# Designs tried in a protein design chat: VH-VL binders against Putative inactive neutral ceramidase B (ASAH2B). Part 2

Target 1, 165 residues: Putative inactive neutral ceramidase B (ASAH2B), of Homo sapiens (Human) (p0c7u1)
Amino acid sequence: MRQHRQFMDRTHYLLTFSSSETLLRLLLRIVDRAPKGRTFGDVLQPAKPEYRVGEVAEVIFVGANPKNSVQNQTHQTFLTVEKYEATSTSWQIVCNDASWETRFYWHKGLLGLSNATVEWHIPDTAQPGIYRIRYFGHNRKQDILKPAVILSFEGTSPAFEVVTI

## First folded at step 1 (VH-VL)

Design e16 (framework fv_ecleralimab)
Fold by ESMFold2-Fast, scan of step 1:
Structure e16 (fold): chain C 165 residues (1-165), chain A 125 residues (1-125), chain B 107 residues (1-107)
Amino acid sequence: as target 1 above (165 residues)
Amino acid sequence: EVQLVESGGGLVKPGGSLRLSCAASGFTFGDYAMHWVRQAPGKGLEWVGHIRSKAYGGTTDYAAPVKGRFTISRDDSKNTLYLQMNSLKTEDTAVYYCTRDVEYSYGSWYYFDYWGQGTLVTVSS
Amino acid sequence: SYELTQPLSVSVALGQTARITCSGDNIGSKNVHWYQQKPGQAPVLVIYYDSDRPSGIPERFSGSNSGNTATLTISRAQAGDEADYYCQAWDSSTDYVFGGGTKLTVL
C-alpha cells in the first residue's frame, strides 16, 4: 500500500493544480501584448532630432519576445540603421544587429507587455546625413480555442540627423 | 550528432603566442555563430569572444581582458574555428572551450547549446 | 558593468528540492540560461530562455526569472545532480556574462 499510496499522491499533486490558475499562468507566460491604443513596433520613445558622431542614438519600441524570431525570421535581423540617399530617393542599410555599433535590449513587463530598445553607437567614421532606425520582430498570438500563431511586424523611427561637429 | 573538438593547447611563456583550433561536425557550421569560453583552474566560466556567421557579417567581439591580443577567425570550407592568442599573460591560463551559438544568431538572446571538451593553455615561465 | 551573483554553495537532501539563485539588476528583463558542470567535464546546457529545457534534460529541472532574481529549481534531487551550476545572460555593457557558479551538494 505504501507504494500505491505514494504513486497516487504524485498523480494527485499534478492534477490538483486548478485549471483557472494553469490557464492564467499560460497566458501570462506565452502571449505578447501591446498597450491599449498601440501596436507592436510602435515608437514609445523616438530618437533625438540630431546627434554627433560618438554619441548614442536610442529608440524604444513596443516589443515582443525575441525568441519568436528564431524560428520565423523574415529579415534575418532585429534591427537596421539606415541612411537616406537623396540621389536615389532611398534608404540604405548601414548596419544591422550583427554590427558591434548596435545594441538590442528586450525588457519584459507585466502581463506580456514588453519594450525593445535599439541603440546605435555612432562611430567617428559615420557620414553626416539623415538616418533612421528600424525594428523587426514577431509576436505570439493566442485566441480562445484557436492554435497559437506567430505574426511578423516592423517599426520605424522618425528620421534624425548625424553631424560631424 | 553535433561534435566540437578543440586542439592546439599547451605550455607557452608569457609574451608568447598560440593558436587554438576547433573542428566542428554534425551540423552546417557556416550557419552558426561560434564562441570561445575559458575557465581558469578552480575558477568560473568567462566569455572570451565570438564570431558571427557570414550571413550576419562575420563580425567579431571580444571580452575586455583579451581585446587587442586575441583574434577569432573561421574557415567555413574546413568547418574550423580558430583563436589566435598573442601577448599571452599568466592570467590567460585556462581550459578554452569552443561553443556553438543558436542557428542564425542575432539580438540579445544568445546562449551556448553545445560545448567541446576543452583544451588547456598554460602560460608560465 | 553588469554582474550576476550566485551563492557559492547549496546543499539539498536526496529527494528534496534545490533552488539556486542568480541575482542581477533588473535580470527579469533579460534572458537567463543555466549550465551544469561536473568535475573534469565540459558544461551542459540545462535551461535556456529562463525556463525552456533542451531535449534530454529531465522535467525535474525548471527555471524562472522575474525582478532581480532568476532561479534554477531541481526537484527530487539525485546524487547525479551534484555539480557546479552557472547562470548566464547578455548585457550591452559586458556582452556575455556568467554568474560565479554554485556548487550543489546532495546529502
Scores: ipSAE 0.006, ipTM 0.503, lowest interface PAE 13.8, mean pLDDT 82

Design e2 (framework fv_ecleralimab)
Fold by ESMFold2-Fast, scan of step 1:
Structure e2 (fold): chain C 165 residues (1-165), chain A 124 residues (1-124), chain B 107 residues (1-107)
Amino acid sequence: as target 1 above (165 residues)
Amino acid sequence: EVQLVESGGGLVKPGGSLRLSCAASGFTFSDYAMHWVRQAPGKGLEWVGHIKSKTDGGTTDYAAPVKGRFTISRDDSKNTLYLQMNSLKTEDTAVYYCARESYDFWSGYYFDYWGQGTLVTVSS
Amino acid sequence: SYELTQPLSVSVALGQTARITCSGDNIGSKSVHWYQQKPGQAPVLVIYYDSDRPSGIPERFSGSNSGNTATLTISRAQAGDEADYYCQVWDSSSDYVFGGGTKLTVL
């Protein structure tokens, strides 16, 4: 009797969701969403201030579905690892998502929320210096009675130092 | 334990200035955005402004009623938050609370710890 | 400017369930947080992210948020639950917004 009553109660609760609430939840799961107070590409977890060669630098960003970038061929790269060059006062790309040293992980969360983890497995051959990691993505936005649009965004980590000792 | 202790409140004349302090302990102060929230006697809570952590740029934002008159700053070496209040009006009379912002991957910004408040009275 | 509306007061009998509402335009798309304030004391966070409880907050406190109304529910009400309760959201145009507060009286 107890088991039968529990099955009936569970079925009843499932049927109490309103159609409008169900549609809203589905819509929020289809589109990309940034956490309140943040924007796409914002850093959720920065890299450490310092790494040694052979360690793994990790940055977590507010993410978006990587399928948006695959469907839109205007941007070929999900991430870059850049080294600061003092002589030219500029950042030089040392590797991207095609490099064996980099990993990109997308974690899908609730209601269109997601995060993107970028790892750089620092090779023993890396030059000491100041580095940063950047993330390039696309988010899907859809307004009522309008076609969906794909919008590009980028995020940049705080700088960190790579040492050989 | 997390502790926030406000000080610097008191009686001030309209047009005067006051500087409030909030001493933080029990956590890594430099990692958190910090807020000031006020409450007029017998009234509700009203957000005053905030300052982001150094990692998030250390930028400040203010509620419209205080913008241009109040300035928020922090000294991470002393674990202290400040509110500089200029051109004070009788409408600024309130208990001023220091509050710590918490944020996780899935939630919006909220205040997980509050100080006990310091009373500012603006009257002649 | 974004506005949150709460009833001025709510009464509940000992051991019964109190419900405190917080109304705002499309509030169900926002994260709602709730604070308890006793006379002469600082506010204390009791619910965050619509329905999550901080460590130390009893399971009698729960929350929901959908459409235009968020609700703080206090089951098995106790005398110690008498306080003012405030809802709070973040809005891109209005920053941090508080409701006007609801005084809960336990009869």
Scores: ipSAE 0.005, ipTM 0.484, lowest interface PAE 13.7, mean pLDDT 82

Design e3 (framework fv_ecleralimab)
Fold by ESMFold2-Fast, scan of step 1:
Structure e3 (fold): chain C 165 residues (1-165), chain A 124 residues (1-124), chain B 107 residues (1-107)
Amino acid sequence: as target 1 above (165 residues)
Amino acid sequence: EVQLVESGGGLVKPGGSLRLSCAASGFTFGDYAMHWVRQAPGKGLEWVGHIRSKAYGGTTDYAAPVKGRFTISRDDSKNTLYLQMNSLKTEDTAVYYCTREGYSSSWYDAFDIWGQGTLVTVSS
Amino acid sequence: SYELTQPLSVSVALGQTARITCSGDNIGSKNVHWYQQKPGQAPVLVIYYDSDRPSGIPERFSGSNSGNTATLTISRAQAGDEADYYCQSYDSSTYVVFGGGTKLTVL
């Protein structure tokens, strides 16, 4: 009989102290989130307006878990470095995430927030001109009572200039 | 227990130099971006600069008033953050706080842990 | 350079709601964090990412951020809430920026 009363007291205690806030917090950490007023791929820190060869250009984007991209291969690279070609009025890819000159860093924050940092170590052989950095990712979204969905996104930095002298 | 303890503050003459230290304990120091924030007597908070974790390149950025004069460095093996202050001006008189960026090591978010501060007085 | 503007002071009667504003160009597109500082003490984070509370901060503290204004709201004000309050955000040109601070007085 005492076992039943002891068990009821314990059960009542657990029911009184709901964990709904904790469960919601854990759920939010499982999915990717963007900061308020931002979307995935948005630039948090742009590159400088100008760099010299031998310097490192860095852009920080609102990121998402890169594991989403390896499971859903809609893009073959996480990043590109592109140079503007005035003759054709188009952007040309000069390197991607397979290049020795580029680095991709993903940093997981709290509550599903994360950042993607793209570095381009500008080689001495780089041609002077106008460049930009792009980031390609996938975010995981989970609506209540629905299966998780993986959505692709991309972000593009403001243009910056590379000079030689 | 997560703690940050500043030391090295004191009196210094204009044009002088001073090095502040911040000893971290109770967390994996090397995983976090660290910041220095100062507060002049009776005035508001002013950001001084930061250093990212090595995973994010260990890069530093500085507020315009201190750029070129102050240098931030870290020794992850000793769980210690440093602020080297050169060419000190009377306007640098302030309590200097060591702070941890608690929610991401790569962009400028909330400072969840603060030291108690160390006073630097620049006076003749 | 990017600036955050706060009122110098706000007064609130005991038990009433205080609202402290932080104004900045398009601040609603940025993350805003709020700190409480009592005399002789280091600042304490009370709100992060616009509206989230750290563990140990009472639910009387809440935040919002939209357009050009972020707001810290302190419901059922207590004498112990008297302090300076600072907002903080980020801009690519200035990095970390703080508001000038607001002195809250509980009457």
Scores: ipSAE 0.006, ipTM 0.529, lowest interface PAE 11.8, mean pLDDT 83

Design e4 (framework fv_ecleralimab)
Fold by ESMFold2-Fast, scan of step 1:
Structure e4 (fold): chain C 165 residues (1-165), chain A 122 residues (1-122), chain B 107 residues (1-107)
Amino acid sequence: as target 1 above (165 residues)
Amino acid sequence: EVQLVESGGGLVKPGGSLRLSCAASGFTFSGSAMHWVRQAPGKGLEWVGHIRSKANSYATDYAAPVKGRFTISRDDSKNTLYLQMNSLKTEDTAVYYCTRDTWGSYEYFDYWGQGTLVTVSS
Amino acid sequence: SYELTQPLSVSVALGQTARITCSGDNIGSKYVHWYQQKPGQAPVLVIYDDSDRPSGIPERFSGSNSGNTATLTISRAQAGDEADYYCQVWDSSTDYVFGGGTKLTVL
């Protein structure tokens, strides 16, 4: 850009800081990180193989700050609950983050690491079948020589079975 | 216990100058970014400007309404923050608060002084 | 220039829940902080980073921030909660931005 500064974003400000403690605090707030050997959306805790109606299915994913998704929402939701349809060999969306049966929790960890927990409180009206949970997020990446970028990602749980009485 | 104590406020005529001080204690002043925030009588809070620590070269930034008229400085040996106000306008009439930024210039204000009143009137 | 909008006043009955809103374009992408100011006193930080409480702030104070609106929620309102409340964000073009303030009246 121009030599004269007309504005500074938070990530651009990181390039001018010389305090290590201040830099670490800024990085923890605006930069997302995945654990070594994993990527955003990876499953940390899968759902159980089987649930009954009335139980809570839970999946924990490698997460990123949900604020990144507010301005860059590709799927218009943080999560879906999908039921497999064998006739069409496709997954059908039965719930998203607007459903009262679903819960989305974001938990900050150390050094920019975080977890996204998706819960599905299986209603008594749920049909038996094969289900999966998906997570849609965006991570903020900043390199010293590059401006901050927002990258979309998605994670998908292993399939699990819902049975009814 | 963190304490911030402002002083130097008073009555001044339009076009005049005034220097405010803020005495800090109870924390490592030299390591903190410091801010001035003002509040006109019966009105809301308005950020004035800040000065960063020595580790960040004492960099300063100012809100648009005061840019070029106000100067922020600090003396780490005395744990004191200063605001030099020049070319004062009636719109500058306010209580001026000294505030601490916990971890740099883009954070929240965790401690506030009690403020000092500046009245600009003929 | 980034701007935050708050209602001028909110009333709540003793023991009920008060909600104070702070509106701004895509405010959910920013970190929102809340200050309480009683007459003749300096502001006091009550919520930082959208929903975190400083030491000494009771659990009945909570915050949320999504889309275009941040909310400070005060459950089981007490007479001592009567004050002006200000929201605040940092914006790259405007630096530190405060809302206009909301006067909370208990009863």
Scores: ipSAE 0.006, ipTM 0.476, lowest interface PAE 12.0, mean pLDDT 82

Design e5 (framework fv_ecleralimab)
Fold by ESMFold2-Fast, scan of step 1:
Structure e5 (fold): chain C 165 residues (1-165), chain A 122 residues (1-122), chain B 107 residues (1-107)
Amino acid sequence: as target 1 above (165 residues)
Amino acid sequence: EVQLVESGGGLVKPGGSLRLSCAASGFTFSNYWMHWVRQAPGKGLEWVGHIKSKTDGGTTDYAAPVKGRFTISRDDSKNTLYLQMNSLKTEDTAVYYCARDFSYGYEAFDIWGQGTLVTVSS
Amino acid sequence: SYELTQPLSVSVALGQTARITCSGDNIGSYYVHWYQQKPGQAPVLVIYRDSNRPSGIPERFSGSNSGNTATLTISRAQAGDEADYYCQAWDSSTYVVFGGGTKLTVL
């Protein structure tokens, strides 16, 4: 009896919540896709080789829906601006998405394709040196007959130089 | 003037080794990704590999036909790019160009050397 | 592996418009760059990122890239435009890829 009721509840659940049309609509609306030959976080447009203070450095990445990152934030930010420190041969974070001088724009394309644009409005107080911009995101993936998964990714721009006027 | 000058090409037997150099001048070499591109006599352009700037990690990537046999390196203090070629094959015969990546990752080559001929023959 | 296809040759009459195509699956999602190579010389970049001209390249040279085809357009063709032209793109799995090249003959 119990097994009969559990079987009926399972059947009813599948019919009510997992119709093929509903699943297809859900997949088309929330699945992130990368263009052929690219992966999430790939640079579509790098920053210029050189900027002056007061200019805007811009990088465009293959993007994914930023709502995927709300629950799964791996770096507590969508982006970093980093300055190279030659002494330690390491990159130091200068700004993140909480900084007034950074902007993050997500632009939807067709069928889950999207771009993430990161801008750094270089303040007049910026130190001259070598910089890079990084993007941290999460893509939603759904394989046939498997549950959806959220996968973290990151992209890093080529380095660029900031010079004083 | 921005310039790249290759050297080190010559005749080598199959299975041999050769090291190419590319001397850069007129720009801040350390800031740029650098590439090697080859062209067999009468044939098209073929990418060999690249090396990123030191600030971008200095990592290398290679085309499948040369992977495991060729090594790209750079000496930023000497403004020089290198291609170490090992286990050379007849099909490696080509003019080898060094090229500067135009915009640090657009993979467009705005400055090319004049090339150096490598002939692999018995 | 990702592949770019160009016609082997294109002919154009002096003063007319030449169009050289570069075909690849979904090539419009890649940046395409174009190089001119004259016999015995190194290639010269003539178009970068689909449609931009480097300093010194005449406005007669233009580019476009959408869908499965990128195109280099040379208007008012001159004898000095006779050369081999190569398209180039970046693919995440194979890195830099070149088309096979197109010989432009100016008649």
Scores: ipSAE 0.006, ipTM 0.560, lowest interface PAE 11.5, mean pLDDT 84

Design e6 (framework fv_ecleralimab)
Fold by ESMFold2-Fast, scan of step 1:
Parts: C-alpha cells; sequence; structure tokens
Structure e6 (fold): chain C 165 residues (1-165), chain A 121 residues (1-121), chain B 107 residues (1-107)
C-alpha cells in the first residue's frame, strides 16, 4: 500500500477533541454526586438497633442539595418517621419534617458529594414499637448542552426499636 | 482542544528556587482542580500536590516530600497554574507535569509535555 | 500512608493477553485509573473509573477492581503496547497515589 503526505485545506479537517466525557465531568462539578458504589438516599450510618424514649435516633444518608426541591414543586425534600403496625402489616407516618421532634442537617462535601443527617428526638410520649426513618430528596444532573434535570430519590433506614424501659 | 503547556524548568543549585508555570486552554480553568505530578529520571510518577477550584474552597494539598518547600497557586484570570519551588534538593530533579482531575472519579485525561528541573551543583 | 503495589515487569507474547495488577488495602472501594507511558512522552490515560475506556483507546484494554486488587488487561497484545503502566487512586480528597509502575515487554 502506498501512503503519501496530504495537503489539506483547513476547512477539510475534522478536529476531534480528547475524551468529551472527562471534559463534561469537569464542567458538571456543581451537580450532585454519590460516592462510588452508592446511590442517593443510601444509608451511610444506620440508627442504633434500640433507643429509649428521650434519646435521639440518628441516620446519615447519601444526600443532595435541599435547594433542588424548590425547583420541583411536585416533590419537595422531606423526611418521615414511621412506626410499624403489625395488625395491618404497614408503616404509619408518625412525624415528618414539619414536626418539632425532627431535625434535618445537610453537610456539603466536595464536588457535589454530600450527606443528610436526620435526627428524631424521641418524645417521652412515644409508643414502644418498631420504627424507621425515611429521606426524600432531589438530585441535580446537568450536561453543558441540556437544561438541568432534577431527579427524585428516597432512602429508608433499617428498622429500630423504641422501648420505655 | 484541551492544552496544558508547562514552562520555567532549568538547572538550579541545591538550596535554590524556581517557579514553574502551566498555561491552560480549551476548558473552563476556573472550575478545575489542577495538579503537579513529577517523574525523576528512570523512576515512576509521583504526585506533588494540587489546588482546588474556588468553588471547592481553593485550598492546596501537598505530598509529604515537598510540604513546606513548594507552593501551588493559580491565576484564573490568566488560566495559569504555578508551582513555586524553594529549598530545592537533588531529589527534586524530575520532569514536572501539569494535569487536571477532581476527587475521586476523575482520571487525569490531559497532561502537558512536562518541563525538566535539574537540581545539581 | 496508602500505597499501591505493582509488579516491576510483565512479559507477554505477541497476540496473547497481558495482565498487570495493582494491589492496595481495600482498593475495590476506590476508583482506579490506569496510564500508559512510552519513553520521552507524557502519560496517556487508558482506563478510568476501574473499567472505562477514554475515546480512542482500543477495546483490547480493559480493567477490573475488587477487594485488594485492581487489574489492567491487554488482550491481543501488539508491539506498540510496550510501555510503562501506572495505576492511580485517590487516598482522600487531599492525596493522590500512583503505583510504582510496571514495564510491559511484548515478545
Amino acid sequence: as target 1 above (165 residues)
Amino acid sequence: EVQLVESGGGLVKPGGSLRLSCAASGFTFSNAWMHWVRQAPGKGLEWVGHIKSKTDGGTTDYAAPVKGRFTISRDDSKNTLYLQMNSLKTEDTAVYYCTTGFYDSSGFDYWGQGTLVTVSS
Amino acid sequence: SYELTQPLSVSVALGQTARITCSGDNIGDKYVHWYQQKPGQAPVLVIYQDSKRPSGIPERFSGSNSGNTATLTISRAQAGDEADYYCQAWDSSTAVVFGGGTKLTVL
């Protein structure tokens, strides 16, 4: 086979750039991200197996910026504390983010990595039983040629027991 | 296209100082974490340090062998990264590369051609 | 400090499969990136995030990462694959670590 040098008008050249994915990731650093092997809402630190009334139950989730929720009025960032009802085999919401007993803390990490800490300050009037905490959030995803997309997610803690003694 | 061009290398005596520059183009420099990586003749790649973007705090971190002697800085208005090297030792003799990447998901896809620093009497 | 260990040298016959390992404590919990470097040239990223190929890297290059060992696999080895190969991971947001490098020889 014969190969010769070519003279080309610059208009005939197609310039290709290095990996567009690496450049795109660099440009998307302001979006929410989850750690390797995790997804948004995954439990990073579960509640203890058991609590007494008056104690604070705490769960840490892979989080996202809570401001994302104001961009989607259909699904706001919120949390629930749920108690298991054995007779109906269902979970009942006993508290949400409007309750005085719950606290939500968002801790921003690097490059869109963050965590969400949900606390439930267990009131002295809480009924003994099996409980869980759930986190509902929204993550922001964007590429340079498209509008930002807000995606909903949820996470659920392992169940824990509340006792009075 | 993404380009990184290092400059400022040369011969310097032990105890001396030298400043390297890296001119960046083809990407949004102000959003990028910028790194210096070096390679001694016939040896492997060694991370020197990095500077985070202003959005991520603009902080610097250094490998133990250079901590306290080297300073990384950036000028986002000029798309330029700097490495100020003080109290140079013969063990600092290496080709110095400029690259970009952010924690932890990014590999270093773009490298400059490097600039040689020789520390010798 | 966190350390990544590679064999100093690996030999492979033309057309056969080369495997280069990178060992580190719980390295499977980290992303591993791989670089190819030929004499007098800057490194070239050949695998990122354990197993992904940048544009322009042949399908012959693949990667895996689990437990304490990450592996770069080069199938159907060619003479042009002779190079030094480096693995790299983030120890934390404040520290980058490279393996010591492996010289690949194609026989």
Scores: ipSAE 0.006, ipTM 0.542, lowest interface PAE 11.5, mean pLDDT 83

Design e7 (framework fv_ecleralimab)
Fold by ESMFold2-Fast, scan of step 1:
Structure e7 (fold): chain C 165 residues (1-165), chain A 123 residues (1-123), chain B 107 residues (1-107)
Amino acid sequence: as target 1 above (165 residues)
Amino acid sequence: EVQLVESGGGLVKPGGSLRLSCAASGFTFSDYYMHWVRQAPGKGLEWVGHIKSKTDGGTTDYAAPVKGRFTISRDDSKNTLYLQMNSLKTEDTAVYYCARDYYEGSWYYFDYWGQGTLVTVSS
Amino acid sequence: SYELTQPLSVSVALGQTARITCSGDNIGSKSVHWYQQKPGQAPVLVIYDDSDRPSGIPERFSGSNSGNTATLTISRAQAGDEADYYCQVWDSSTDVVFGGGTKLTVL
């Protein structure tokens, strides 16, 4: 789990408030939540229209606890960076969460809310072109009078351009 | 006690430059996103830009009116946020506030603000 | 670009309920935050995430948000509530957006 330290620190932080309110908050955060009018994987902050090699491309998504994905093992990566290839009219994966140049940050909020930040530290070797970032996750949901379920979701950023010096 | 104290404001001529500082205390500064918000005399609040925590890459974003002219930076070793203002225009005249962002899965909001520092751009 | 609209001013009698609105396209799908600003002072967060109060903010302050309108409600108004009030959201295309502010006068 990439964000072990942040997750543990935030859990302790929440438990230092008034006990009654903390217990209620703890009970309500067992499931993942999306902000109203949003769904998991929705882009909260798109990448900029253009980046240079050496810069950091970043997208923030409505997130869910990454532990859900580990438990189900249905998808091998939390993120992809993809380059558009005009000759095949398709997106090609250039790196995923195992790449040294990518970072996945999960930020826990209140009542099951969270963000997933995906970063691509654009290497000097990157080819100029059109790119996008994708996020793959799983949310834990429990409807009234039903057992909890794990649901997969994905989000895709708007395209952005990478240019060289 | 969380405190944010701005400094560096003053009178500058159009086209000039000025650097603002915001000294933070009472919390782990490096863990927080920080924003600059301004307010022209007698007018409303206007977002200037933000800088993310070092853990999240320390990247910056700016409002359209200041993009390319203003630069936000931070020095976590000194618990200090900076705003470098270049190519200043008369419409940049405002009180500039440093604000702390509670950004941990909640929408961006500012739980603590500094007292502000006045920047006046005039001949 | 996303815009928030507030009335320029609202008056309330001492001890009565003031309601300050903040209008925006589909604002009910966003989280709305509210700030109080007294003359010569920095803004103070009074409501976050539509309806939550920070520690130290009295329960007389409450918020709601649905459809195209968010509302800050101040019950049992006191002289000390006289201030400018700003709503604020985050929008993916515009980043942080503030309303124009509402001057609350307590009569």
Scores: ipSAE 0.006, ipTM 0.514, lowest interface PAE 10.7, mean pLDDT 83

Design e8 (framework fv_ecleralimab)
Fold by ESMFold2-Fast, scan of step 1:
Order: structure tokens, then C-alpha cells, then sequence
Structure e8 (fold): chain C 165 residues (1-165), chain A 122 residues (1-122), chain B 107 residues (1-107)
């Protein structure tokens, strides 16, 4: 009897699945976790209320493995430093992770917990004003007998002031 | 699919020694934290100890009642977990389960073997 | 010496909702996982990270965790749900801690 029940995409994909690909699903061991009562991108340590040019602004976020972002590429950067522009009432990106002034550190903890530290080494040329730091990441989640899923997230620091002295 | 098979259980006298094995299949053993959990007849579950994955340093931690007497080890080339039990006491009588956390870094147990009975009696 | 306390037994009528508690000091700040064990069988994970359900576990199983009490809820109880249930938490200094277990009887 000729079957007219055809699942074109699914049938085709099932036929191309290799034993190696099936085994790879069992190799997904790395997951990211947020602390109880927190979510990825939450601020664990905010920047100080005020900095001078030449100082280092630092924010620590609930982090995730940066390798997840390389594979999924949802943003062009892991972080931004933004300055508030009063005339347009908007935030302007002044630097990102490609800037010499910024540093991104990922610290792997226990139980899938991690921290992402963003530093901004405030250049002598920085304009006085209100600034904030943002972090863009991806967390890896895996349930039993399921393939891993990658979920995007972002965090934003409280605003801080840069002054000229 | 993931399979864990314990062996080596049996009857042993107080003060004696016994070595349990757990044969693992269906996953990359070297990437997994491996655990021993025991259950005395008619009683609850009790964590015995774990050994971390090679990537996480391969170190061991033990519950207070067994620390200094039991040693957990692994042979990643054979996909086998071991529990060396020395100076056995009657209170060590239990079914011993091999379990893995499937990448949850010791937090929980998503796969369990069927267990092997250890009886410590004179 | 962190301890998780469960009632020894809980009874539920067929088709009704069972609630099994797991009490510990500030347990809501920890993650709680739940296992089902039937006589002569190995435990089976039924709830992880307080409220997430593994594939293959019926939607009738749910969990919560706040303050000093975590709760496993089994809706529309079935005869096959009769088992021992264990809560479990993890602390970086004491590692794995299990509750004493609760025998669920379906009337």
C-alpha cells in the first residue's frame, strides 16, 4: 500500500542523522546557572556613583559562558559603555568590547554559576556626564534527554557619573 | 541511552573492606561528575560522595560518616566508577547506587543505576 | 548538619491533589530537587531546580520553593503515584542533603 502521509522535512532530517550526531546529544554537559532569586545579566556589584577620568569603572553581572555568544551571534559585542545625551534624551554607545579601554572577564564558579566582570578604563579624553555599562550574553540550558538550548539575555548597570577634576 | 550498572556488593564482616564498581555507558563519562548514594534497608537516601569530571579537576568530596574510610576513584578509559570501602561498620549496610548529574556539577541526579547490596554483618 | 524535614506519610484520595513538604532553614535560597522511588526500584527525578519537570514526567507534577518550605504538588493523583518521595538540596560546604522521605498513599 502506498502511504500518502509524508513529513518531508522531518523524514529527510531523520534519514540524515548519524550515530555520531545522536551520541553528541549525550555529550552536552555544560550548562549555565543563575543564583537563586537572580537571573542572567543581573548586577551583582554596581559601579560606584561617581568616577574621575583615569579611574576604572567596574560592574559585575551574573554571567554565562561567552562561547555561547560566539555560536549564536545575536549582538556584535559582549558589552557597551554608554553616555547619556540630554539633548536627544538617549543613550549613546561610546565603546564596546573591541575598545582598548574595556575589559571583559568571565569567572567560572561552581554548579554552573559564573560572573561576568566589565571594566571601563576611563580615558583622560572622556567627557563628563552620566554613563552606564551593559552586558550581552547567552546562557546554555539542558534538560534530561533533550538537546541544549541557547537563550539570549542582557543586563544594564545603574547609571554613574564621570567628573573632571 | 544512559546506563549505569553497579557490581561488587556482598556480605562482609565489620572492619573488612569491599570495592564496588559502576560500569557507565551511553554518555561521555569523562565529562560527568559521578556520585555514590546509599540507602539502608527500609530507610532513606544518603549521599556518600562524588568525584568531579576531569575538566573540573577530578577531585573528590565525601559525607562526614564515610570520610577517611571510603575512597572514590574513576577510570575514564574504561568508563568505570569505583568505591573502595575500608573499615566497614554495620551502619554501612545499604544498597549503593551509582548516579550521574548529566552536567549539573553535583547539584542533582538525573540517572541512577539499579544498585548493589552491601551487607556488613558478623 | 543542614537538615531537610519531610512528613513521614501523606494520604490523598484518587483524583485529588497531594502536597508533600520539605522544610529547611532558608531553603528558598537553595535549589530543591524531588525524586520518586517505588519499592525495589531506583529513584527517579520528577522535579528539578524547584519547579522544572524532566521530559516524560506528567504535568500533574509541579514544585515550588520559598522561605523555609519547598513543596511537591501532585494533581489528579493516580494509584501509580503511590511511592516514597525525597527532596534534595545542595550546599557547597555540606554538598548533597536528602530529606527523610515521605510515603504517599493513594486512597
Amino acid sequence: as target 1 above (165 residues)
Amino acid sequence: EVQLVESGGGLVKPGGSLRLSCAASGFTFSNAWMHWVRQAPGKGLEWVGHIKSKTDGGTTDYAAPVKGRFTISRDDSKNTLYLQMNSLKTEDTAVYYCTTDEGWFGELFDYWGQGTLVTVSS
Amino acid sequence: SYELTQPLSVSVALGQTARITCSGDNIGSYNVHWYQQKPGQAPVLVIYYDSDRPSGIPERFSGSNSGNTATLTISRAQAGDEADYYCQSYDSSTYVVFGGGTKLTVL
Scores: ipSAE 0.006, ipTM 0.501, lowest interface PAE 12.0, mean pLDDT 82

